# Designs tried in a protein design chat: VH-VL binders against p19838r805to892. Part 24

Target 1, 88 residues: p19838r805to892
Amino acid sequence: QGDMKQLAEDVKLQLYKLLEIPDPDKNWATLAQKLGLGILNNAFRLSPAPSKTLMDNYEVSGGTVRELVEALRQMGYTEAIEVIQAAS
Below, E stands for the ipSAE of ESMFold2; O stands for the ipSAE of OpenDDE; V2 stands for 0.75 times the mean of E and O plus 0.25 times the DockQ between their complexes.

## First folded at step 17 (VH-VL; framework fv_iscalimab)

Design q2 (at its last look DockQ between E and O 0.59; V2 from the best seeds 0.00; counts 0 for: pae E 2.5 > 2)
Fold by ESMFold2, look of step 17:
Structure q2 (fold): chain C 88 residues (1-88), chain A 121 residues (1-121), chain B 112 residues (1-112)
Amino acid sequence: as target 1 above (88 residues)
Amino acid sequence: QVQLVESGGGVVQPGRSLRLSCAASGFTFSSYAMYWVRQAPGKGLEWVAVIWYDGSKKYHADSVKGRFTISRDNSKITLYLQMNSLRTEDTAVYYCARQSYWAGYDAFDIWGQGTLVTVSS
Amino acid sequence: DIVMTQSPLSLTVTPGEPASISCRSSQSLLHSNGFNYLDWYLQKPGQSPQVLISYGSDRASGVPDRFSGSGSGTDFTLKISRVEAEDVGVYYCMQALQRPYTFGPGTKVDIR
């Protein structure tokens, strides 16, 4: 069972912004791939809020904060990791 | 409704400076990365610079690095390009452009009409 | 830098006939996230560019379905099934995979 509800809403909002930058290596689509949700990327892209849609799907699928941080580490996205760790 | 309007172009001698502005309207400016793209007369398009939605990151093409600085003021809903040490090869129409990452399109979906910068002695 | 090329550089088409424009990149534009980072733009005479196609094949809002994009990796094609007078202009492909973003040299499309 996942623990994504432990992330405060303002932390999630910061993450959405960080994942919606014009850098394919550090965006929501690459995070989705690292989290095993890459097959949904066309659906995420067509939603009005791709980062939120990804994160909601990850949470519903039982995703954990630990797995999220590891995916961000594999992307080299230290700024995003710091946002999560500052909330701990 | 959604609009970008450039201003500040003109004729200037080599080595001088010029500051371009891009006034935005009809959208949440602070949610978008913004770009400058230029087009020399009779030539194709060349990417010049990008700035992140919050101004935290800036990248410039090598041809202008150290001479041009992209900036933004989200409270004034305005994008800027400070152009120092201008050269004749900088002569171009300068467009500001928005990249829509949020609406499912990664392309430059909104462009201004452009402002002409002519650098000649 | 990713070098973009286009073929042909100029094209004159009889109204109502098809047109096809090729775009090639010096390296693959297909990211591991599954997307091709290739866009097409049209610049009509006296106007700023406007987006036609994103991600190699996705038409932008308001773009007629006579425009279609195809291809993946290094080779991409823009097709106009029946050219109309309003389609006159210069067509550019652009890669958005990595900075600096780079444009092709453009393909000028005119009518006879």
Scores: ipSAE 0.432, ipTM 0.852, lowest interface PAE 2.5, mean pLDDT 90
Fold by OpenDDE, look of step 17:
Structure q2 (fold): chain C 88 residues (1-88), chain A 121 residues (1-121), chain B 112 residues (1-112)
Amino acid sequence: as target 1 above (88 residues)
Amino acid sequence: QVQLVESGGGVVQPGRSLRLSCAASGFTFSSYAMYWVRQAPGKGLEWVAVIWYDGSKKYHADSVKGRFTISRDNSKITLYLQMNSLRTEDTAVYYCARQSYWAGYDAFDIWGQGTLVTVSS
Amino acid sequence: DIVMTQSPLSLTVTPGEPASISCRSSQSLLHSNGFNYLDWYLQKPGQSPQVLISYGSDRASGVPDRFSGSGSGTDFTLKISRVEAEDVGVYYCMQALQRPYTFGPGTKVDIR
């Protein structure tokens, strides 16, 4: 039981976009690795919206906002962290 | 149908300026990163510049940095390349290309027909 | 910058025979996220480039299955199982791991 439901839908949408930029170091695939979901990256790529699919799976798996922020911090993705923090 | 159409190419003397345009249609332009790639006559492909979907970030190849500027107007669904201080080595067909919208990266799946820029004395 | 090389630079193939093009990068294109950031493009005579393969081995939409990409790290290969007349053109590999994106010199494929 995670707490990803605490994030508003508009916040999630912003995160989806940020995770789909042309930066190998700051994309959904790299985030997936940080969250321990990297083995599913090939499956995520097959989806119409990999970032959303990743976050949905993360939420269903009981992921937490805290762990998400920590992963983004490890990625140095300040913009994504700010999106989450601004909503809190 | 998804389409990119370049325009603005022509013959210019060294030191002059030229502005290329790339008109997009058939897709949500504002959702895609856009690129310029050029090809000198009889030569290979060279990456020139990229601009983020919202124009927030731009990157240019060292060979054109300080002289060329990529930009976009999403309201006009158009990509631009301002070329200043043109050199003979800038002579090339200039292509605009769309990066596939999958993730942090995807291939250039849509290309324009290209527009020829000839820099000659 | 990452330097890309290709071999051979030109290839003449009899229709129906296979073709193989090698691409090498000066550094590994395998990212920690598990993907190789290597594309293959084909430029047919008088046309714009078109994508064939992305991420080293993923065929783009509409690309015939006679095209296949393989490899990882610094060594990649594009294979055409049975070359057809429509496959004539110049093939380029491109790394997209880091900017500036860099292309190989291209391999010209012609029909005998």
Scores: ipSAE 0.510, ipTM 0.876, lowest interface PAE 1.1, mean pLDDT 93
ESMFold2 (binder alone), look of step 17: mean pLDDT 91; pTM 0.929

Design q3 (at its last look DockQ between E and O 0.80; V2 from the best seeds 0.70)
Fold by ESMFold2, look of step 17:
Structure q3 (fold): chain C 88 residues (1-88), chain A 120 residues (1-120), chain B 112 residues (1-112)
Amino acid sequence: as target 1 above (88 residues)
Amino acid sequence: QVQLVESGGGVVQPGRSLRLSCAASGFTFSSYAMYWVRQAPGKGLEWVAVIWYDGSKKYHADSVKGRFTISRDNSKITLYLQMNSLRTEDTAVYYCARQYWSGSDAFDIWGQGTLVTVSS
Amino acid sequence: DIVMTQSPLSLTVTPGEPASISCRSSQSLLHSNGFNYLDWYLQKPGQSPQVLISYGSDRASGVPDRFSGSGSGTDFTLKISRVEAEDVGVYYCMQALQRPYTFGPGTKVDIR
């Protein structure tokens, strides 16, 4: 049972954009790897919206905001963490 | 439908300035990182610069750093390249390109290019 | 900077025959996220570049099945199973692992 529904829609939309920048260390594929979803990266890549697909899969799998923030911290992605923290 | 169109190229003398524009259409411009790539006559492709979707980050190739500045105006749906202190070696066709990060790391849309010739 | 090389630099092919282009990088393009950050582009005569392959092997939308990419790490190959007249042009590989993104020198493909 996760808590990702606590993130407002506009926060999720900002995260999608932040994960679709030209930086392999700070993109959706590396986030997926940190969240334990890296095996699905080829499926995410083939979807129309990889960052949304990743985040939806993470949410459905019972993912937590705490684990999401920790994964972003491991990536050094402070801008993405700030978006989440500003919404709290 | 999805389109990028460069303009502003021409013949200029060394040391002068020139500003290139890239008009975008058919997609949500403010959702994409944008690039300039150049090609000297008879030569290969060289990456020049990138700007983040919101303009917050800009990176330039060492060969143009300090002389060229990439910028964007999301309200006018336009990408720019300000080129100062032009040199003969800057002579090239300049392309703007979109990176499709959703499902690809590649430049999926390119403009037709605009020629910049730097000569005395 | 990551140096990209290609071989051959020029290739003349009989229409309907296969072609193979090699691309090498000075360091591995395989990221810990599982992807190879290697793309292939075709620049047809008088045109701007267009993407053929992303991530080493993922064919871009609308690209014919006769184009395929393979390889990992530092060695990549683009194959055309049967070259057609519309395939004439210069083929470039590019790494997108780290800035500055760098292109190979290009392989000019022509037909007899």
Scores: ipSAE 0.498, ipTM 0.859, lowest interface PAE 1.9, mean pLDDT 91
Fold by OpenDDE, look of step 17:
Structure q3 (fold): chain C 88 residues (1-88), chain A 120 residues (1-120), chain B 112 residues (1-112)
Amino acid sequence: as target 1 above (88 residues)
Amino acid sequence: QVQLVESGGGVVQPGRSLRLSCAASGFTFSSYAMYWVRQAPGKGLEWVAVIWYDGSKKYHADSVKGRFTISRDNSKITLYLQMNSLRTEDTAVYYCARQYWSGSDAFDIWGQGTLVTVSS
Amino acid sequence: DIVMTQSPLSLTVTPGEPASISCRSSQSLLHSNGFNYLDWYLQKPGQSPQVLISYGSDRASGVPDRFSGSGSGTDFTLKISRVEAEDVGVYYCMQALQRPYTFGPGTKVDIR
């Protein structure tokens, strides 16, 4: 069972914004790939808010904050990691 | 309705400065990266600059780097382009554009453009 | 910088006939996340550019289904199944993989 519910809503909102920037190496699609959800990228892309849709699916699938941070680390997305750590 | 309106264009002599503005409306301005793209008369499109949603990062094309500066005031819902040391080759219609919401780098909203003419 | 090319540079089409424009990049635009960072824009006479296709094949909202984008890597194609008078203008491809973003030279499409 995941623990994404531990993240406050304001933290998630910050992450959404950080994942919707003009940087292919640090966007929601790349994160999805790292989280093993890349096969759903076409579906996420068609949603009104891909980053939110990704995070929602990740949570429902039992994702953990630890794994999320690890994925972001692999992406070199220090800023996104800091957002999560600051809230912990 | 979503809209971008550029202003500040005009005729200036080489070496002079000009400041363009782009007023946004109809959407949450502070959530989008914004761009300037220009088009010389009878020519193609050229990327000029980008600024992050919160203004934390800026990038400029080499052709304008050191002379032009993109900025934004989210409280005023306005994008700016400060153009210094203008050259004749800077003559162009300048468009402001919004990044596609999906996180792609496509520009889904464009202004009507403002003409900048640099001539002696 | 990534260099973008287009072919042909001009095209005259009879209304109702199909049109095809090729775009090529000097390096692959396919990212490891699975997306091609290639956009297509149309600039109608006297108007601002408007997006037609993103990610190589995603038709933008409000764009007629007679427009389609295909391709991957370095070779892309924009097709118009049945050209209409309102399709007249200059078509540009643009790579958005890395800065600086670069446009193709444009393809002017006219009607006979």
Scores: ipSAE 0.821, ipTM 0.931, lowest interface PAE 0.5, mean pLDDT 94
ESMFold2 (binder alone), look of step 17: mean pLDDT 91; pTM 0.927

Design q4 (at its last look DockQ between E and O 0.72; V2 from the best seeds 0.00; counts 0 for: pae E 2.4 > 2)
Fold by OpenDDE, look of step 17:
Structure q4 (fold): chain C 88 residues (1-88), chain A 122 residues (1-122), chain B 112 residues (1-112)
Amino acid sequence: as target 1 above (88 residues)
Amino acid sequence: QVQLVESGGGVVQPGRSLRLSCAASGFTFSSYAMYWVRQAPGKGLEWVAVIWYDGSKKYHADSVKGRFTISRDNSKITLYLQMNSLRTEDTAVYYCARQKSYWAGYDAFDIWGQGTLVTVSS
Amino acid sequence: DIVMTQSPLSLTVTPGEPASISCRSSQSLLHSNGFNYLDWYLQKPGQSPQVLISYGSDRASGVPDRFSGSGSGTDFTLKISRVEAEDVGVYYCMQALQRPYTFGPGTKVDIR
């Protein structure tokens, strides 16, 4: 019952890049923890595109854009939030 | 093949300036954060600076802050280190190294250049 | 800054024998995301450094399985199950948890 499909592919690509930075506090692994998917971090890390794999799993799990934004807010990742909000 | 090649090193007097270059080839330069790491003769490794893949963020070690500036030109596929107000303790081999930033929250320095020697001497 | 230490600072090993190098950090390198931000690098004589291990235990591409990294938090170990001549050089640990990245002082490994 998620609504992640509402995000355009170009928005997702921007998010992937923002989540693949050399900042432990603002990367996909930290986001995964916020989303309750941290137990899969080892699997994500070994994938060709951890950020994309995380987002795909989040979407399949019924994740929502609202919850994603909230997680990013908890991370203080304002730039990532702006990317999502600009597309809305 | 993937390669980094430093240049611009040499002998300079204290207080002078020098600009190092690091030419990248064989990979998508703009997909990597780039680093300078230096090594004084017979000593260990010291982190000097980092620049984000798009050049949007730069960080410098306190030992060089205010004197050195890292930059990059993705159109030229080149990394730079502007070194001003050089000191004798800046004498070192300067390495450029890449760190994958896309598709990995973190990656080690998997590619290094051969290094370029900077000697600061009176 | 996070201070990195290594022990021993020098090691002479008979070919075929194992080697072990310890690395310690002044604070935990285990991030809340579950990863240890600790790398191991080898600098062979006259060469540039090369990565051996990332995230404390992940061997880099092309690194022989005789190299292994272990540990978590503040204590890490690099092990070489059987040292070969090509393993001679200086080994460095490096924390990448926070800037500035800081290296250990290095451990020189020679062959007897």
Scores: ipSAE 0.310, ipTM 0.838, lowest interface PAE 1.9, mean pLDDT 92
Fold by ESMFold2, look of step 17:
Structure q4 (fold): chain C 88 residues (1-88), chain A 122 residues (1-122), chain B 112 residues (1-112)
Amino acid sequence: as target 1 above (88 residues)
Amino acid sequence: QVQLVESGGGVVQPGRSLRLSCAASGFTFSSYAMYWVRQAPGKGLEWVAVIWYDGSKKYHADSVKGRFTISRDNSKITLYLQMNSLRTEDTAVYYCARQKSYWAGYDAFDIWGQGTLVTVSS
Amino acid sequence: DIVMTQSPLSLTVTPGEPASISCRSSQSLLHSNGFNYLDWYLQKPGQSPQVLISYGSDRASGVPDRFSGSGSGTDFTLKISRVEAEDVGVYYCMQALQRPYTFGPGTKVDIR
């Protein structure tokens, strides 16, 4: 079970942009690691849209918004958390 | 054809200012982080600055912080470097560069301009 | 700042023979996300730099397979299996783990 579909598409698009900055500590690859998907990082990198591919994989696997926010907290990524919280 | 073309280099005295431009073509400029890298004559490469795809964040090397400002105008498809309080050690060829992939937070510089020479001499 | 060193600083190779360039960093470039943030560039005489290798080992598009990168952490190697005349130039490694991004001093490669 999961609740990632509760996030509006425009929130997801904002998150993709925030995860596609040139900062190794605050990118999609580090988020994937925090979400337990880090072993797929090379495959994500080779996809056309790594942030979307990561998030789609997480959602299909039953990922939750709560776990997503916790991973972002572990990264210290308060800007990304605020995007999710503003939609709540 | 994907292309970056720098302009605005020249000879100036210490303490003066220059603004460098980098005109982009052949790709969606607003989707890429952009960089300035310089090379002093006979020396190696030195990273100068980066700007996010939307201009929201900028970072500069300590050697130029407070004197140089990277900026971009996505509507004019142009990257800039404002260079104030120039010093003789700023003499270099200045390259603009594009990050190959934005997705991993950083990827290599896959497109470089031809460079523009800045000479700072008394 | 992360200090990058290269060895040798220059070399002359016989055409058709292999070459090897070492790059070392003052701290590990392997991020917890599994990537090494180490790139290799070639600057041919009179030209702008061009990327050869990203992430320590991944050849950029259009780069011949005679170029290979290896290593992890603090120790990286670029190998050219058979040096050609077009390979002449200065080879730079660069770390992109932390700002400021820093380059090695370069390795000049000439042919005899």
Scores: ipSAE 0.429, ipTM 0.851, lowest interface PAE 2.4, mean pLDDT 90
ESMFold2 (binder alone), look of step 17: mean pLDDT 91; pTM 0.932

Design q5 (at its last look DockQ between E and O 0.10; V2 from the best seeds 0.00; counts 0 for: pae E 2.5 > 2, placed apart)
Fold by ESMFold2, look of step 17:
Structure q5 (fold): chain C 88 residues (1-88), chain A 122 residues (1-122), chain B 112 residues (1-112)
Amino acid sequence: as target 1 above (88 residues)
Amino acid sequence: QVQLVESGGGVVQPGRSLRLSCAASGFTFSSYEMYWVRQAPGKGLEWVAVIWYDGSKKYHADSVKGRFTISRDNSKITLYLQMNSLRTEDTAVYYCARQKSYWSGSDAFDIWGQGTLVTVSS
Amino acid sequence: DIVMTQSPLSLTVTPGEPASISCRSSQSLLHSNGFNYLDWYLQKPGQSPQVLISYGSDRASGVPDRFSGSGSGTDFTLKISRVEAEDVGVYYCMQALQRPYTFGPGTKVDIR
């Protein structure tokens, strides 16, 4: 059941910042769509911390770091991938 | 209490330079994308430039590319616009704006400064 | 660049009457993530712009419910159910789908 606990807290905080920049192609809502969680996007938007809420939901759903990196690759989000890879 | 205050506007001759400043307060400046938007007298709004929260990426409108440079100093909580080779067409009120509220999910320009007037005239 | 247009460019409204402003984009603002990237701003006389609506229909904090936004894709509408004196100013739509972000030409709203 997933391995998202392998990511350190400070790595997750850096990812949240990157996912909340105002670029529709590289934000938390598009990541959610790539991870199969897009139907929850209105709920995520209404939460106090959308990127954290997405990532917590993904983790409890059994998500993996490999799957996360692949979704980010499909988005072309090199900077986010580098944050994960620098911590590995 | 969240506030943006521009300064550095004035009257200058074409071909001269000016540097605009935007002092921020009441929010975590280093967590937000920052923008410059301008408005020529009697005209509409025009996006000028954006800088990422950490300063690592910058983008400028084609009309100012190569002449204007957006920058930020997160330790001084200040946004800048260096304007070189000014033209009469650059005459406008210049606003700084905050677009992304990281914890609210809003993508709008939710906080604007009062603006600073730049007049480029012979 | 995504071209934004507005109609009408100017209107004068009797206080208490409704007003409606249209905004159209040269391409769809509906992203595959499910959101419309269209914002509305009001610039009151002598003031800086202020956000009214995000994502086509979401009122910003503190914006009265007489303001409503609707539409999707390329056609969007801002409605004011009962225009008040403090609603005078220029209304702008802006697309935030892709850089460069672009504004409509503005709609000047006055009261008679």
Scores: ipSAE 0.418, ipTM 0.832, lowest interface PAE 2.5, mean pLDDT 90
Fold by OpenDDE, look of step 17:
Structure q5 (fold): chain C 88 residues (1-88), chain A 122 residues (1-122), chain B 112 residues (1-112)
Amino acid sequence: as target 1 above (88 residues)
Amino acid sequence: QVQLVESGGGVVQPGRSLRLSCAASGFTFSSYEMYWVRQAPGKGLEWVAVIWYDGSKKYHADSVKGRFTISRDNSKITLYLQMNSLRTEDTAVYYCARQKSYWSGSDAFDIWGQGTLVTVSS
Amino acid sequence: DIVMTQSPLSLTVTPGEPASISCRSSQSLLHSNGFNYLDWYLQKPGQSPQVLISYGSDRASGVPDRFSGSGSGTDFTLKISRVEAEDVGVYYCMQALQRPYTFGPGTKVDIR
């Protein structure tokens, strides 16, 4: 079972912002690929907030905070990791 | 206080190599992307290179690709720029600067060093 | 690469008068997230550059409210409501939408 509900809403909001950036190496699309949800990127892209849609789907699919952090680590996205760790 | 201090500049002949250093202090170095920006005498600013927090990603301007390499040692809290095959047009003051992603509340290039002059001449 | 231009390239202003600098990009700097990735920097004589504005209109910490940034897409403007002696220097716009980041040529501001 996923534990994404353990993340406070303000933490999620910060993550949404950090993933809605022009950097192609560390945006929501890259994260989706790391999480195995890349096949849905076209669908996410059409949403008003792709990063939120990604994370919502990740949560519903039973994703974990640990796996999220690992994906972000693989991306080298230190800022996003820090946001999650600061809330722990 | 937050500070960046460049060093390693000097006068060199074309074709030679030089390594610049940028010593950081007063902040969590690994929490920032680091940049080199240069300025030729009497000219404008030119983006040179960027390196990610953990050094996993590097990008260089086309004007220096294949010759310059940005790197960092977070244990030493130092940024580097290895400059090989130097050309006269590389003559400039080289600045290091820090940046967090746009959204963190930190402005891009909010802290700059004083710069170090590199002069390439015969 | 995104090409940045500025106008004018040089400006002489009487202290107390307003100043306006234009910056244009070869393509839109407006991201899908709704923000313009355009920064303004000031380089005072003999000093390192310093950030004035980010996101097109967000004043950096410590920047006087005399400075304001506006615009969206490809056209941006930096305004100084009342120019002071300490405002002398070269102003640069920079796009941070995509690598490589590119600067405008700079606008030199002097006072009479």
Scores: ipSAE 0.770, ipTM 0.941, lowest interface PAE 0.7, mean pLDDT 95
ESMFold2 (binder alone), look of step 17: mean pLDDT 91; pTM 0.924

Design q6 (at its last look DockQ between E and O 0.66; V2 from the best seeds 0.68)
Fold by OpenDDE, look of step 17:
Structure q6 (fold): chain C 88 residues (1-88), chain A 122 residues (1-122), chain B 112 residues (1-112)
Amino acid sequence: as target 1 above (88 residues)
Amino acid sequence: QVQLVESGGGVVQPGRSLRLSCAASGFTFSSYAMYWVRQAPGKGLEWVAVIWYSGSNKYHADSVKGRFTISRDNSKITLYLQMNSLRTEDTAVYYCARQKSYWSGSDAFDIWGQGTLVTVSS
Amino acid sequence: DIVMTQSPLSLTVTPGEPASISCRSSQSLLHSNGFNYLDWYLQKPGQSPQVLISYGSDRASGVPDRFSGSGSGTDFTLKISRVEAEDVGVYYCMQALKRPYTFGPGTKVDIR
């Protein structure tokens, strides 16, 4: 079972913003792909807040903070990793 | 209503400077990446520059790099383009535009200003 | 830089007839995240550009359903099922995969 509830709401908000930048290599869609949720990218994009929708689905599916950090690492998204690490 | 209004265009001689402004209204300005796109008379569209939300990240086309500088003042809800060392080939209508969405990272430009004409002529 | 091309560069269409514009990129615009970063814009005479399609096939809000975008990778097509007088203008494709963003040369559509 996932442990995404360990992340405080303000940390999640920071992550949402970082995943919203105009960089295809470091956006929520690419993260979704790394997390194995890429097949839902079209659905996420149709939502009013794709980054949040992705994270919510990831949490519900039992995702872990560890796997999230690993995915971000694969993306080379150091800033996002630092946000998570600073909160832990 | 969402709106972008450019200003500051005019006629200048080569080598001179000009500063364009783009006043935004009707939306949360700081939540959008902003762009300058120009169009020479009778020609196509050319990407000029982009500035991200806080203003810390900005990029310029090679054709204007070192001469033009994009910036923003979120407190004034205004986008700027400082144009130095102007050349005749910089003559164009300059449009400011916002990226459609904050979420996807690369959404289309859904709002454009009316444009402001910059004419560089001896 | 990614080079964008369009064909034809101009076409004249009888009202009610369909139109098709091709756009090609020098490299694939399909990202590993599954999205094609290709937009279509229309600039009507004397007006600013306006978005028609994003991500290759997503019709922008308020855009009539007679407009459709298709394609993937390096080849994209914009289709107008029934051209109307208000569709006159120059159509541009633009890649948004990487900076600098680059536009196609534009396709001028006129009414016969």
Scores: ipSAE 0.837, ipTM 0.935, lowest interface PAE 0.5, mean pLDDT 94
Fold by ESMFold2, look of step 17:
Structure q6 (fold): chain C 88 residues (1-88), chain A 122 residues (1-122), chain B 112 residues (1-112)
Amino acid sequence: as target 1 above (88 residues)
Amino acid sequence: QVQLVESGGGVVQPGRSLRLSCAASGFTFSSYAMYWVRQAPGKGLEWVAVIWYSGSNKYHADSVKGRFTISRDNSKITLYLQMNSLRTEDTAVYYCARQKSYWSGSDAFDIWGQGTLVTVSS
Amino acid sequence: DIVMTQSPLSLTVTPGEPASISCRSSQSLLHSNGFNYLDWYLQKPGQSPQVLISYGSDRASGVPDRFSGSGSGTDFTLKISRVEAEDVGVYYCMQALKRPYTFGPGTKVDIR
């Protein structure tokens, strides 16, 4: 089962901010694709908070922090990985 | 009312410096990446520079790199473009623009200022 | 740099008739995340640009539904189903996939 509740809410808020930068390779849409949720990207885009909507969907789908870190590693997003690892 | 207002344009000789300002109002300035885009008279649009939310990450077009510096002061709600070693090719209307946050699902420039004219001639 | 081209560079349309503007990029603008990073802007006479379309097809807030965008990869089209006097101006496409972001040369739309 998922363990996303291990991430404190302030860590999640920092991640949303990091995923909403003007870089297609390091945004929420590319993270969604890496997490197997890319088919939902149009729905996420239309939500009022795409990065939060993605992360909530991932969590309720049973996603894990380990898979999240691996997806960020595949994106080369070391800054986002550091935010997660500093909280553990 | 969301607004961007540029100022600081004028006529200068080649080799001189000029500082452009872009005053923002009606939105949370510190939450947006900000851009300068220019348009030579009678010509199309050219991207000049970008600065991210905090002001630490900035990038410039090759045509201005080393001569122009984008900056922002989030406490004064103002974007700047320091323009050094000006050339006649820099003659243009300079626009500041806000990039729409991914928060609402677009990366387009959704708000533009009215522009300020910079003329570089002898 | 990604080179953007547009055709036609100028067109004159009878009010109420349709218009179509093509934009082509030197590289695919379709990212692996499923989005095309192609935006359309209108610059009305004497005004600054305003966004019309994001991601190739998404109308910006307040843009009438007579504007529509289509296409993917390297080829994109902006259509105006019924041109009105307020639509006069220069239309630019822009790629936002790779820095530096680059604009097409513009398409000037006039009415008869």
Scores: ipSAE 0.525, ipTM 0.856, lowest interface PAE 1.7, mean pLDDT 90
ESMFold2 (binder alone), look of step 17: mean pLDDT 90; pTM 0.924

